# VH-VL binders against a2bn08, part 1

All scores and structures are predictions.

Target 1, 238 residues: a2bn08
Amino acid sequence: MAEARLQRLLRVYVLDTSALTDTRLRSLLGSGSLDEAVRRFAELIASVRIAYGVEVYMPPTVYEEARRFLLSNGVTVQSFEALAAWITIKPPTRHEIRIPASIVRDYVEEVRARLARGLRVAEEHVRRAFEAGGLYAAETASREARREKLGAIIRGLRERYREATRHGMLDSVEDLDAVLLALEVRGVLVSNDEGVRRFAEALGVISIDPPKFISVLQGLLRHSKTGGVAREEAHSTS
Unless a header shows other numbers, all headers, positions and changes below count from the first letter of the chain; antibody chains are not in Kabat numbers.
F, E and O are the ipSAE of ESMFold2-Fast, ESMFold2 and OpenDDE, as the mean of both directions, binder to target and target to binder. V2 is 0.75 times the mean of E and O plus 0.25 times the DockQ between their complexes.
[cut] stands for letters that were removed.

## First folded at step 1 (VH-VL; framework fv_emapalumab)

Design e1
Fold by ESMFold2-Fast, scan of step 1:
Structure e1 (fold): chain C 238 residues (1-238), chain A 127 residues (1-127), chain B 111 residues (1-111)
Amino acid sequence: as target 1 above (238 residues)
Amino acid sequence: EVQLLESGGGLVQPGGSLRLSCAASGFTFSSYAMSWVRQAPGKGLEWVSAISGSGGSTYYADSVKGRFTISRDNSKNTLYLQMNSLRAEDTAVYYCAKGEYTYYSKRGYYTDAFDIWGQGTLVTVSS
Amino acid sequence: NFMLTQPHSVSESPGKTVTISCTRSSGSIASNYVQWYQQRPGSSPTTVIYEDNQRPSGVPDRFSGSIDSSSNSASLTISGLKTEDEADYYCQSYDSSNHWVFGGGTKLTVL
C-alpha cells in the first residue's frame, strides 16, 4: 500500500503557469527559443505518458494564462496545442474542497502586506512622473521625449505594481486552481513560485520546481532504456 | 546552446569612441530585452543600458546618458553599444546580459533578472 | 534612484551557514524584486537567486533568499558551506524609473 501510494505521487503532476514560463526550461531542454522549448517539453511529456502512464494535469485557468503568455512571447499556436494535447485540462471541484481557517488567516495577512506594497509603488511612480515633468519642461526637451518618458514611467508602474501585488502570493485564480487540483488528484504540484508552494505544503501537497520535474521525467526515460538493454541481453543468451 | 559573445573592446584615449558588439545564438533574440553591465577592474557590477526586444525602448544609467547609445539588429542577432566621449571612469569589462521573462511580465522590456551573461570584453580608457 | 549596500566581506567555516544582507537606501526593498548573482574571479556572473527567493536550475537548495521589510533589506543565506561557494555575491534590484541597481558586492571566504 505505501509503495502504491508513493508510485502515484511520482506519476501524477499538476502544472501551474510558472511551469511553462520558467526561463531555465530553455537550457534544460537544449532549446534556442521558447517555442522550441515548448515543443520539446511536449515530446518529453508525451514520452513518459506513453511509456509509464504519467498523468499531467492543468486547470483551464492555468491553460488560458499560459497560452496567453506563451503566444505573446513567440510561441506558435501549433507548438502550444501540441503540448496541451498531452496534458489533461480539468477544473478543481472548488465547492467540495475545504481549507483550514489557519491557512486563510495567514493568506489574509499576506494580502494586506501586498496591498501596502502596491500603494508604495503607485506613490513612487506618481512622484517620478511629477519630477520628470519638471525636468522636461518645454524649453529643455521635445514633446516626443517627454511623451516617451511618461510612457516609460507608466509601463514601469504597471509591471512593478503587478509584481509587488502578485509575486510570492497565491493571489490569482490560476495559482489557486493549480493547488486545489493537485490536492484533489493527489498529485505533485509543479511550480516555481515559493508563495504558491508554501500554500500547497500547508495543505499537504508536495511540490517541486520545473527543473526538478524535467529531471524526473528524463530519469524515467533513462530507466526505460536500461530495461531495453536488459531485454536485449536476455535474447542474446538464448 | 544559448550563448552571448562580446567583442570590440580595447584601448582608447579619453574623449575617444568605441563600439561594442554582442553576438547572440541559441534563442529567439528579438523576443528578449538585452542589457550591458560593466565591471571596473577589482570593483563591482554596474548596469549601463537596456533595450527592449523590438528596439523600441532604450534605457541608460545616469553616468552614461547622452554619451552611450544601445541598439540592436535582430536580423543579425547582434546587440551594440556605441560609446562616445569616453572617460577614464568608463574603464571596465563590459558584459552583454539577456533579460528574463516571467509569467508576471508579458512585455519583457522591464525584465528585472539577467539569466544569461556573456564572457565580457575589456575596455581601457587611458593614454 | 537608490543604492543597495552590502557588507564588503563575510567569512565562515565549511558546513556552517552564512547570511549576506542587501539594504536599500530609499524606498521599500519590497517594492521591487531582488536578484543575487555569484561571480568567481575571472568568470562571468551567474544567477543563484532571482525574484527574491527563486532558484535557477543547478543551484543547490542550500541557497535561499528572503526579504525583510522591517530592516529594508534582502538577504542571501547559504547553508552547509562548501569551499566552492567562495566568490563575490551581488544583489540587484530594479528602480521603477527603468534603472537596474547592483549592490557593491560581498566577498565570501570559506575557511
Scores: ipSAE 0.000, ipTM 0.381, lowest interface PAE 14.5, mean pLDDT 81

Design e10
Fold by ESMFold2-Fast, scan of step 1:
Structure e10 (fold): chain C 238 residues (1-238), chain A 121 residues (1-121), chain B 111 residues (1-111)
Amino acid sequence: as target 1 above (238 residues)
Amino acid sequence: EVQLLESGGGLVQPGGSLRLSCAASGFTFSSYAMSWVRQAPGKGLEWVSAISGSGGSTYYADSVKGRFTISRDNSKNTLYLQMNSLRAEDTAVYYCAKDLDYYESYGFDYWGQGTLVTVSS
Amino acid sequence: NFMLTQPHSVSESPGKTVTISCTRSSGSIASNYVQWYQQRPGSSPTTVIYEDNQRPSGVPDRFSGSIDSSSNSASLTISGLKTEDEADYYCQSYDSSNHWVFGGGTKLTVL
């Protein structure tokens, strides 16, 4: 029922790249290959557009990124273009979109805070590498053991630095375009990227993840078409 | 070299309590995070709880939060798991596991032999 | 907030190569380190791969780990299979909430 309410409120959606690369989409669409999943997704979007006037948008930057990814992973040009045919490819009018200065200020402050956290992460890992190296040298540890420990520390640095600086942060033009387009068309953003969704929320843009998007579209078609199938499932995608 | 030895398991009624211990040796205990991982008979591994090297941070699986308490005594090289309000679903072999890294917990390099906890009437 | 999915069982003959997959349901598999554990019947787990593709001292080089971002999965590959490799294998990762997640486990039978 909450899903039916969401369908009534909003009929315009904007996809970011993660909407087409989420591995959960293949399982939800019941496909044996990524190419088949893309074709089934195209059919689903086409059906809701024809039956209910649901509009699906994608910025050109996201289109190109998704195309490159999908074609390099076994999706045919024909399958991708079949999907794209039912999506309105449109750039946001960036120079006309206005963002409150307070949001820009908060973004700048967050970037500075994350850079400071990243520096602390780097300093801690340098200290740990120094301490570990001293211990191994004193105890005549093998060269292989020392290499393994140093490698572990470096990978830990990279992972924690990424989390400190990039996790949950909007840091690509493709993602920004998706948010700006959603703001412009007053639509719902479809993304599983935390940084994209957090920035969208700050601008007042509602976002849902790709499984919820598929569930909404499938639910809409199931309620409109007769069939009375033996099992009608409640779909809960948070 | 590195050794982890669990104790304290046994038979307990639903709603009862047990305290597990893990005696550690062969490494600088206070420098590593420690975890408890359980395995129900014939089932897979399930993470239960973790504690930082200093004991300043603790983490719990949703299924045990509010019922289990992890703690450590670095002067005795011993890890503990206080289990309260036990349920039949808590029946499992409980393993003590040492974290891979000096400062961060994200995986395990050594495991104890396990101690069986059976919750039944 | 994710699951790790492994096949329930795999089997192969001695000397052959076997690959066990571990697929992450949400978020990128490459976002967090993946470890692999081996558990022989009646024994405690032991670590065979850590930090995606590193081998602990004493683990033979016929064990290897890899990450495939396109399928959002990690893989454990065991070449030159030996009878002593027969065991349950578990993948494990963690999330930003500091929760540790294990795969359901794969029973490897060598026959």
Scores: ipSAE 0.000, ipTM 0.391, lowest interface PAE 15.3, mean pLDDT 82

Design e11 (at its last look DockQ between E and O 0.03; V2 from the best seeds 0.00; counts 0 for: pae E 17.6 > 2, placed apart)
Fold by OpenDDE, look of step 2:
Structure e11 (fold): chain C 238 residues (1-238), chain A 125 residues (1-125), chain B 111 residues (1-111)
Amino acid sequence: as target 1 above (238 residues)
Amino acid sequence: EVQLLESGGGLVQPGGSLRLSCAASGFTFSSYAMSWVRQAPGKGLEWVSAISGSGGSTYYADSVKGRFTISRDNSKNTLYLQMNSLRAEDTAVYYCAKTYEYTWGSRTYYEFDYWGQGTLVTVSS
Amino acid sequence: NFMLTQPHSVSESPGKTVTISCTRSSGSIASNYVQWYQQRPGSSPTTVIYEDNQRPSGVPDRFSGSIDSSSNSASLTISGLKTEDEADYYCQSYDSSNHWVFGGGTKLTVL
């Protein structure tokens, strides 16, 4: 049972959105464009599925998000469909999946803490805006200069607020679905999001980053070629 | 004051080519994304293309993809739209728009804050 | 892919309040920010609302934007209607698949 489980873990993968949007994918797959990278990724998945029975899963929510992202970034429908053909789209059975109460509690505490940090960030930026003369500069600064300054403050607020409230934690239902699906199918989660991976770990789900995932798949194919040559050489000597 | 001035519009035959320009002033041009939006006579607004501040990212509507090319020269504070294989349905006033771009998580958002006066492109045989 | 649907026209008397709706056909209206643009006859569009409910400098506080998730729609509300408010109004949002999406526009007539 343990050996069968281990074998399954090496053969079943669940992708979150970050697995498909990772900026390193192009370099890892030796492609010049995102479209080409997606096509090569499709070929890679196809090859390992056929050769080793590797299964790749994605929740519908992740699928939709990835589709939108990839198509908006120059990936053709054909390339995307080529990839999708080798990915099993499956929703996690949410109503049957049990999450330990301790994990939920910890998550609630984290969310509360993050909300508090967000509020502090907002307050600080209000103070900065006030000190920068946003209310008084109308007499000395051009409308454009004031707008530019305000814009800079707002951009800073957005960036810091995001960092304070969302960075490093599970912050989307899509990512949650990916973790739940990985739990359900007893697969390996592929994600470059540390918050998602931490949450997965708390549930006992194994996770790897996209580069490692690609390396594993490429490694499988390299071994199959060497094993085939060894078998052909063994048959020729026999 | 932010100013956007489009030029290069005119009459062109179907299958022809035209290059639009947008001269920008009153802001740090290279720090902002820019967009082209068009409006056919008596019709609504349609987004055509966008380009990031650095020029590293370009976006196109499906209706113009493969035919139109957006570019910019930040040293000249100028936005361009090269239009090839023009069709009758491309007839419109073309506006350049200053575009504010920001990223939230994995998503990038855009908004238009300033518009030019537009330049008319007529595609007619 | 989604569409934004606006009424073709609305009319109201000066001093009254008018609301223009913008309904998203698929996905949540709250998933992306909604902008509103005003276009007077013979003029270029100008931004009157951005990020659902923010007013640019120079836009009167009579203009306000809102989002209603229950109806999956955005609304532009103009209070204290003035003759100068007569224009076409367009809502706009963003979809990663469709890029920038505009509504069909609403002609506002001040009676």
Scores: ipSAE 0.007, ipTM 0.483, lowest interface PAE 9.4, mean pLDDT 86
Fold by ESMFold2-Fast, scan of step 1:
Structure e11 (fold): chain C 238 residues (1-238), chain A 125 residues (1-125), chain B 111 residues (1-111)
Amino acid sequence: as target 1 above (238 residues)
Amino acid sequence: EVQLLESGGGLVQPGGSLRLSCAASGFTFSSYAMSWVRQAPGKGLEWVSAISGSGGSTYYADSVKGRFTISRDNSKNTLYLQMNSLRAEDTAVYYCAKTYEYTWGSRTYYEFDYWGQGTLVTVSS
Amino acid sequence: NFMLTQPHSVSESPGKTVTISCTRSSGSIASNYVQWYQQRPGSSPTTVIYEDNQRPSGVPDRFSGSIDSSSNSASLTISGLKTEDEADYYCQSYDSSNHWVFGGGTKLTVL
């Protein structure tokens, strides 16, 4: 039971957009429609908040992004608002939050390194385009075929450039707000984004992915069913 | 065209000192990490030292730690390696190398994409 | 600390396929990216494979890289061997103590 006691002490969570857009959400919460999964997620959060005082936060920037995504993917307004009712929407106090200079320095070095890699990706694709546009190709390939080849090279550049510069990198305001809010409320960040989680870890913020988050919440409820005393102890103010 | 030109090699006695220089051109020098890689006569490549683009981070192989110092002057596009307390085992061709460095997830990436011609350092009595 | 072990030499006839192995002594070969360098006599090294299996522009598709976690090794495969492929080949990866570790090198002879 030591594990159940530790879980009872972890009562504050902050959701990133990826926590609500994770494609595994349907299977983890019932294998039904995304709308049904959102309703079940609302029930789960409500249950642990009532039983254990678990608090779930989300910055307004994440709220807006998640809302647009879910509504565009078959979730009703009613289902989304039922979920949001159990989540505290609060912006981080960006102006007051301080970050160690060492973290900023490391971030700047990482950005420079990734820009250098992106430049190499660009140079390689420029060479490929030049080779594809040689005299023989111009003579034998139709204009349509040459346009298709160029299009494929450009798509390859865009894909590899994004991979080189953005994958595993903190690069959105929404993601930053989630990390800063987690730092401020001393909570656990819920995200499946590698870059967001790495940045959070550098700041000393514990992070877990959405499947682990759901597992922890379900575990709390299963524990309470085997011993009502543990559930009652979670409400220190009652 | 990327060019790297090493200089400062030569014959030195054990316990002596040498300073190697590498003049860089054809790329934004301050945007890239730089490394020194050596090759003893008839042997393989051995990484010696690396420095970040800003010069804020330096790294050394255990075999040279405490004896060698890597530095750079971004205003002059020049990389340096100060070698002290030289030993016979330090005899090698020393290459200057332009370096890609980043961490992606839990995996770290380093690559030497351009190398200089090398400068020979001979340590003997 | 770990070592990257390569065969000292390998030889094969023109048109054939050769594979050069690079085995990590401790820890997973997949823990960090593996690069391969070609050094022709009297020349500086050049990259033929980076990030385990990627080819720089200008390197023929005859060159390929792979990782085998079960044998804890990386491999460089060169198909359709040509005489100009004669060179020393080095694998390289990251180690937190030495930062960059090179394999001992493999001399490829095309006979």
Scores: ipSAE 0.006, ipTM 0.449, lowest interface PAE 11.9, mean pLDDT 83
Fold by ESMFold2, look of step 2:
Structure e11 (fold): chain C 238 residues (1-238), chain A 125 residues (1-125), chain B 111 residues (1-111)
Amino acid sequence: as target 1 above (238 residues)
Amino acid sequence: EVQLLESGGGLVQPGGSLRLSCAASGFTFSSYAMSWVRQAPGKGLEWVSAISGSGGSTYYADSVKGRFTISRDNSKNTLYLQMNSLRAEDTAVYYCAKTYEYTWGSRTYYEFDYWGQGTLVTVSS
Amino acid sequence: NFMLTQPHSVSESPGKTVTISCTRSSGSIASNYVQWYQQRPGSSPTTVIYEDNQRPSGVPDRFSGSIDSSSNSASLTISGLKTEDEADYYCQSYDSSNHWVFGGGTKLTVL
């Protein structure tokens, strides 16, 4: 039973959008262009699917998001379709998937806590703007000087606010679909998004990042053996 | 790398409707105002609509007020323009633009620091 | 309300300097920032000057912007003119009623 679960985890993967758009993939696949990286990724997936029967899934919502992004960033239709040919597009069966109520409750409480932290960040930056000379002092400084000082404070606010409220949280339906599909097919979720992976792990879904996924696939091919199981022999009845 | 991708353009009859979308990446989408700017074939740029980062404030050019509705879904990093009661004069390439907004004194200042590639809307019988 | 008026076209030889004007019809040009956008044939606009005279990263220093309160105008100046500068140029500003206004555009031809 343990072996069967491990075997499925080695052979069933679900990709979110980041699995195709992670900026490290170009260097990991030895490519200078995104189009070349997509072609090499397609060859890698194809080789592993043929050699080991690995299943690679993607929800339609994630597929549409990834297609839009890749085609608009210099990937040819031919290259994208070559990749997509080796990925099974399947929606999660949302109405049949069970999620513990405690997971939903914890998610709501996390949102509330993050909103409160975001407000504290905003209050901190209002105080910083006031102390740094505020609107009163800015009326006497050059337009360029006021803009630079205010811009720095606003950039700091935006960065800290995002960290306090949205960083590391699942916040899109596309990402949710990837997690739900991985739960349904008992597959490994491939994502570089901390919030997506954290939510998946709370549901008992194992997750890896895209560089690890590439490493696993490459490792499978390097240890590929064509033998190990006797060929199917013709049945005879006498 | 800021990326803006418009979609939803096409051919439509006068009086018809279209919804434009703009997918954004490479920046914290909810932190910035967004705008739609259009350009009729062979003509200049015309501002159409703007929306604040939160979505709480919307602005419209007089030529589209009451017919167009700007909206955003910050969870999907997507800007929308619902265009109703379309007229031949609405024929244009529609650009999605990232807007830098700041307030100094009682004034609010706006800049278009990044533009998408545009999507063509043709209103013709 | 106000308009921004630009010349319809300007021309100059490579290596020379051109200035494109942007005159505000009512209210002071200095009351609000002026932006300048470049649009090459077949492309979307890109910012070359914001806040009257600031250059975005990657814009060559041969592009400069200025304000002249006496003529109530903004100017875009391109020195060391190159053939790649051939494009349409638009000025833009806004007013206190939250209206954004573009100039009519200027076609720059490099001879």
Scores: ipSAE 0.000, ipTM 0.362, lowest interface PAE 17.6, mean pLDDT 82
ESMFold2 (binder alone), look of step 2: mean pLDDT 89; pTM 0.909

Design e12
Fold by ESMFold2-Fast, scan of step 1:
Structure e12 (fold): chain C 238 residues (1-238), chain A 125 residues (1-125), chain B 111 residues (1-111)
Amino acid sequence: as target 1 above (238 residues)
Amino acid sequence: EVQLLESGGGLVQPGGSLRLSCAASGFTFSSYAMSWVRQAPGKGLEWVSAISGSGGSTYYADSVKGRFTISRDNSKNTLYLQMNSLRAEDTAVYYCARDYTIRVGSYEYTYFDYWGQGTLVTVSS
Amino acid sequence: NFMLTQPHSVSESPGKTVTISCTRSSGSIASNYVQWYQQRPGSSPTTVIYEDNQRPSGVPDRFSGSIDSSSNSASLTISGLKTEDEADYYCQSYDSSNHWVFGGGTKLTVL
């Protein structure tokens, strides 16, 4: 119960971009629109910060990424800024944070493996393009048909290359900053990205997914049972 | 969406060993504590063992301490129960349950929100 | 280090209200949250009440939970009783010494 014991003492959370861009946010907060869900999320964070001293952090890189996503998906500037007002936006102190060499070594090996997979994907699609060119060398194949086929092969390459090289791996500055900040403030990382959470765990950082995080905050607004004290109304865990 | 599927049950002789597995899907497995709960034929529910999300903490009912070992492999989304020195009284349907235990300060919010279908373990000669 | 005691069986007619009690043998019932599980014949348990009085999504409003400190017990109340409510019902609470404790179970018969 080391992890459960740590959570009993720790009231500090760090948000990854996925914590704010989760499309389930409106369902988890019982609202019809993402904009309304963001406003309810702001109210929830404000309530637990004021009443229980819960601290929520995010790095500036995550702030910018989340802002771009939410504004592109129907969230107003006012709603987003209302949420951000209750979150401490702070970069990790990168030059002071040290990472064990074993973790760096493992990361390098993973990058090498993914680069090898990416190369195989590229080679396969070069062969496909060459073969398609041969098939469309026939006089009856139009120039438009050849261009459309080439475009489809290139799109397939991009999709499979991304899957081979990026899926389940720590591959962005935003993700790294969230993990490093969580390590620095000794907080719990909130993320639904499997690669980010694996990297955090390797560094000793505890992580939870966004649904669990919202449940924790909603639960915290209910009073404990110590001494038979009168309770506040419980919240729905929908 | 959330699914828990137990396997590994069967007939075993007293003093024998058996390993149960619980395959989890539809959620971030490492974020949740997990429990094993058993039910003897025609009897009530009895909690057996629990494990934290990371696997760093384990808990056992007094009746199974020293004989059973709970473990998990988060990379495979699988929970295990290694049962040694089995007795006739261990005969039961064994359920895998997701333990929604969260602790923040003095607050504790706990319940079993999802249960598997169960796997039958019969200990007899 | 405590026991949860439930009546072995309760019976009631369709459309009526039934209440199942769960009494804690030592320490206050209010010291820890109480959950209620429903188990129909041949099926796995499912949660009908958690944290004393909360209903999971999909559980009808007919199910409610309460705590009574004076009798040191928790209660599960089912109103508008239906034949499909026939099941075994188990209460559960947390004990720091033994982690989870279940009540003995109550068989509900709808006549």
Scores: ipSAE 0.000, ipTM 0.392, lowest interface PAE 22.3, mean pLDDT 80

Design e2
Fold by ESMFold2-Fast, scan of step 1:
Structure e2 (fold): chain C 238 residues (1-238), chain A 125 residues (1-125), chain B 111 residues (1-111)
Amino acid sequence: as target 1 above (238 residues)
Amino acid sequence: EVQLLESGGGLVQPGGSLRLSCAASGFTFSSYAMSWVRQAPGKGLEWVSAISGSGGSTYYADSVKGRFTISRDNSKNTLYLQMNSLRAEDTAVYYCAKDEGYYRSGWYEGYFDYWGQGTLVTVSS
Amino acid sequence: NFMLTQPHSVSESPGKTVTISCTRSSGSIASNYVQWYQQRPGSSPTTVIYEDNQRPSGVPDRFSGSIDSSSNSASLTISGLKTEDEADYYCQSYDSSNHWVFGGGTKLTVL
């Protein structure tokens, strides 16, 4: 049944790095620090697993990346390991996973388009820098003014190049591992990355963002705290 | 403070000529490219012409090429647009615009950080 | 040689968010920067967004710009809409043949 499959999907989740580095995590969990947020997240995952058998996975590559990020941003080893204790760390079986050729073709086509855009952005900024050098070679411009103008052009290049080539694109092995693991365990991908989510959905993998994931888990716990449901059963049968 | 002041607009007959001026102050005029942008009554903005800071390179919209000539006098901080063989469709408010961008030898990328108040050109009999 | 297409008009109530699109007919919208200009009745245009998403000093943070590669368009988004935002809005980009291209303009009415 479709509804039974939906319940199965809502029982298994796979986290990518963005699920643990989302800047909204502190406010979503009502905490004053990232360390406290990680501890509350661990309690939330533990509670849902105990009450409903919800399974949460992440690949080793995501574990390593998330650990480095969180530890460098004030999270203690103890807090991170408390979270990791309730998550199943498992790599995807890469050599056995099959992907339709159409998806690979579309991905290659998108990469080519983005590389062409990036080159165009680079050429545009090289022209700007060359021309700026000519304009500011005049006696009316100081060395400092020329350096600041060049700096602005380079900043514009870096930002526009990143947007053209990386934004909304699947471009890391950590992200790919999360998608492949979600496909393998037939779970829901939790990611705040637009490109990762689009790639997952193309493969038929359902994805949600971290705020929605936390909302779903909190909703499940609110349901379990409604202790009057069992008492209603006695009245319904009499 | 940057100021751009257009002048020279008015009523001319079809086939006539008119010269627009834009007096610039508050920045090093010779260091910046300048453009003319026009707007027909009730219509949108249309770029007309651009000139490099030195005056060595000029560009024109296809609709005015061969009829209009952009020039500048850096000693007077003044931009000009010589308009010849005027047509009814040239009726518009003409804006002088300062280009925050770069230009040399056919290369240009920029945007307009300051605009003048505009001067109205009416081509009608 | 390309055109930038904008909706002719957009209307929305005070306090709401409005988005104005600017679609490039050929070539990538991302290949050149996009600017946005605001023109109130009887006034000269002023820049509200430059280089895709940058705000000049004095422009409130309610104004933002973005690029959408999938639709080959740029967007100007104005949140917390105020009656003083009523104006014509123009996008502008640069053509590789050394021409400046303006969109047709969008009349924003706040009612």
Scores: ipSAE 0.000, ipTM 0.381, lowest interface PAE 17.7, mean pLDDT 81

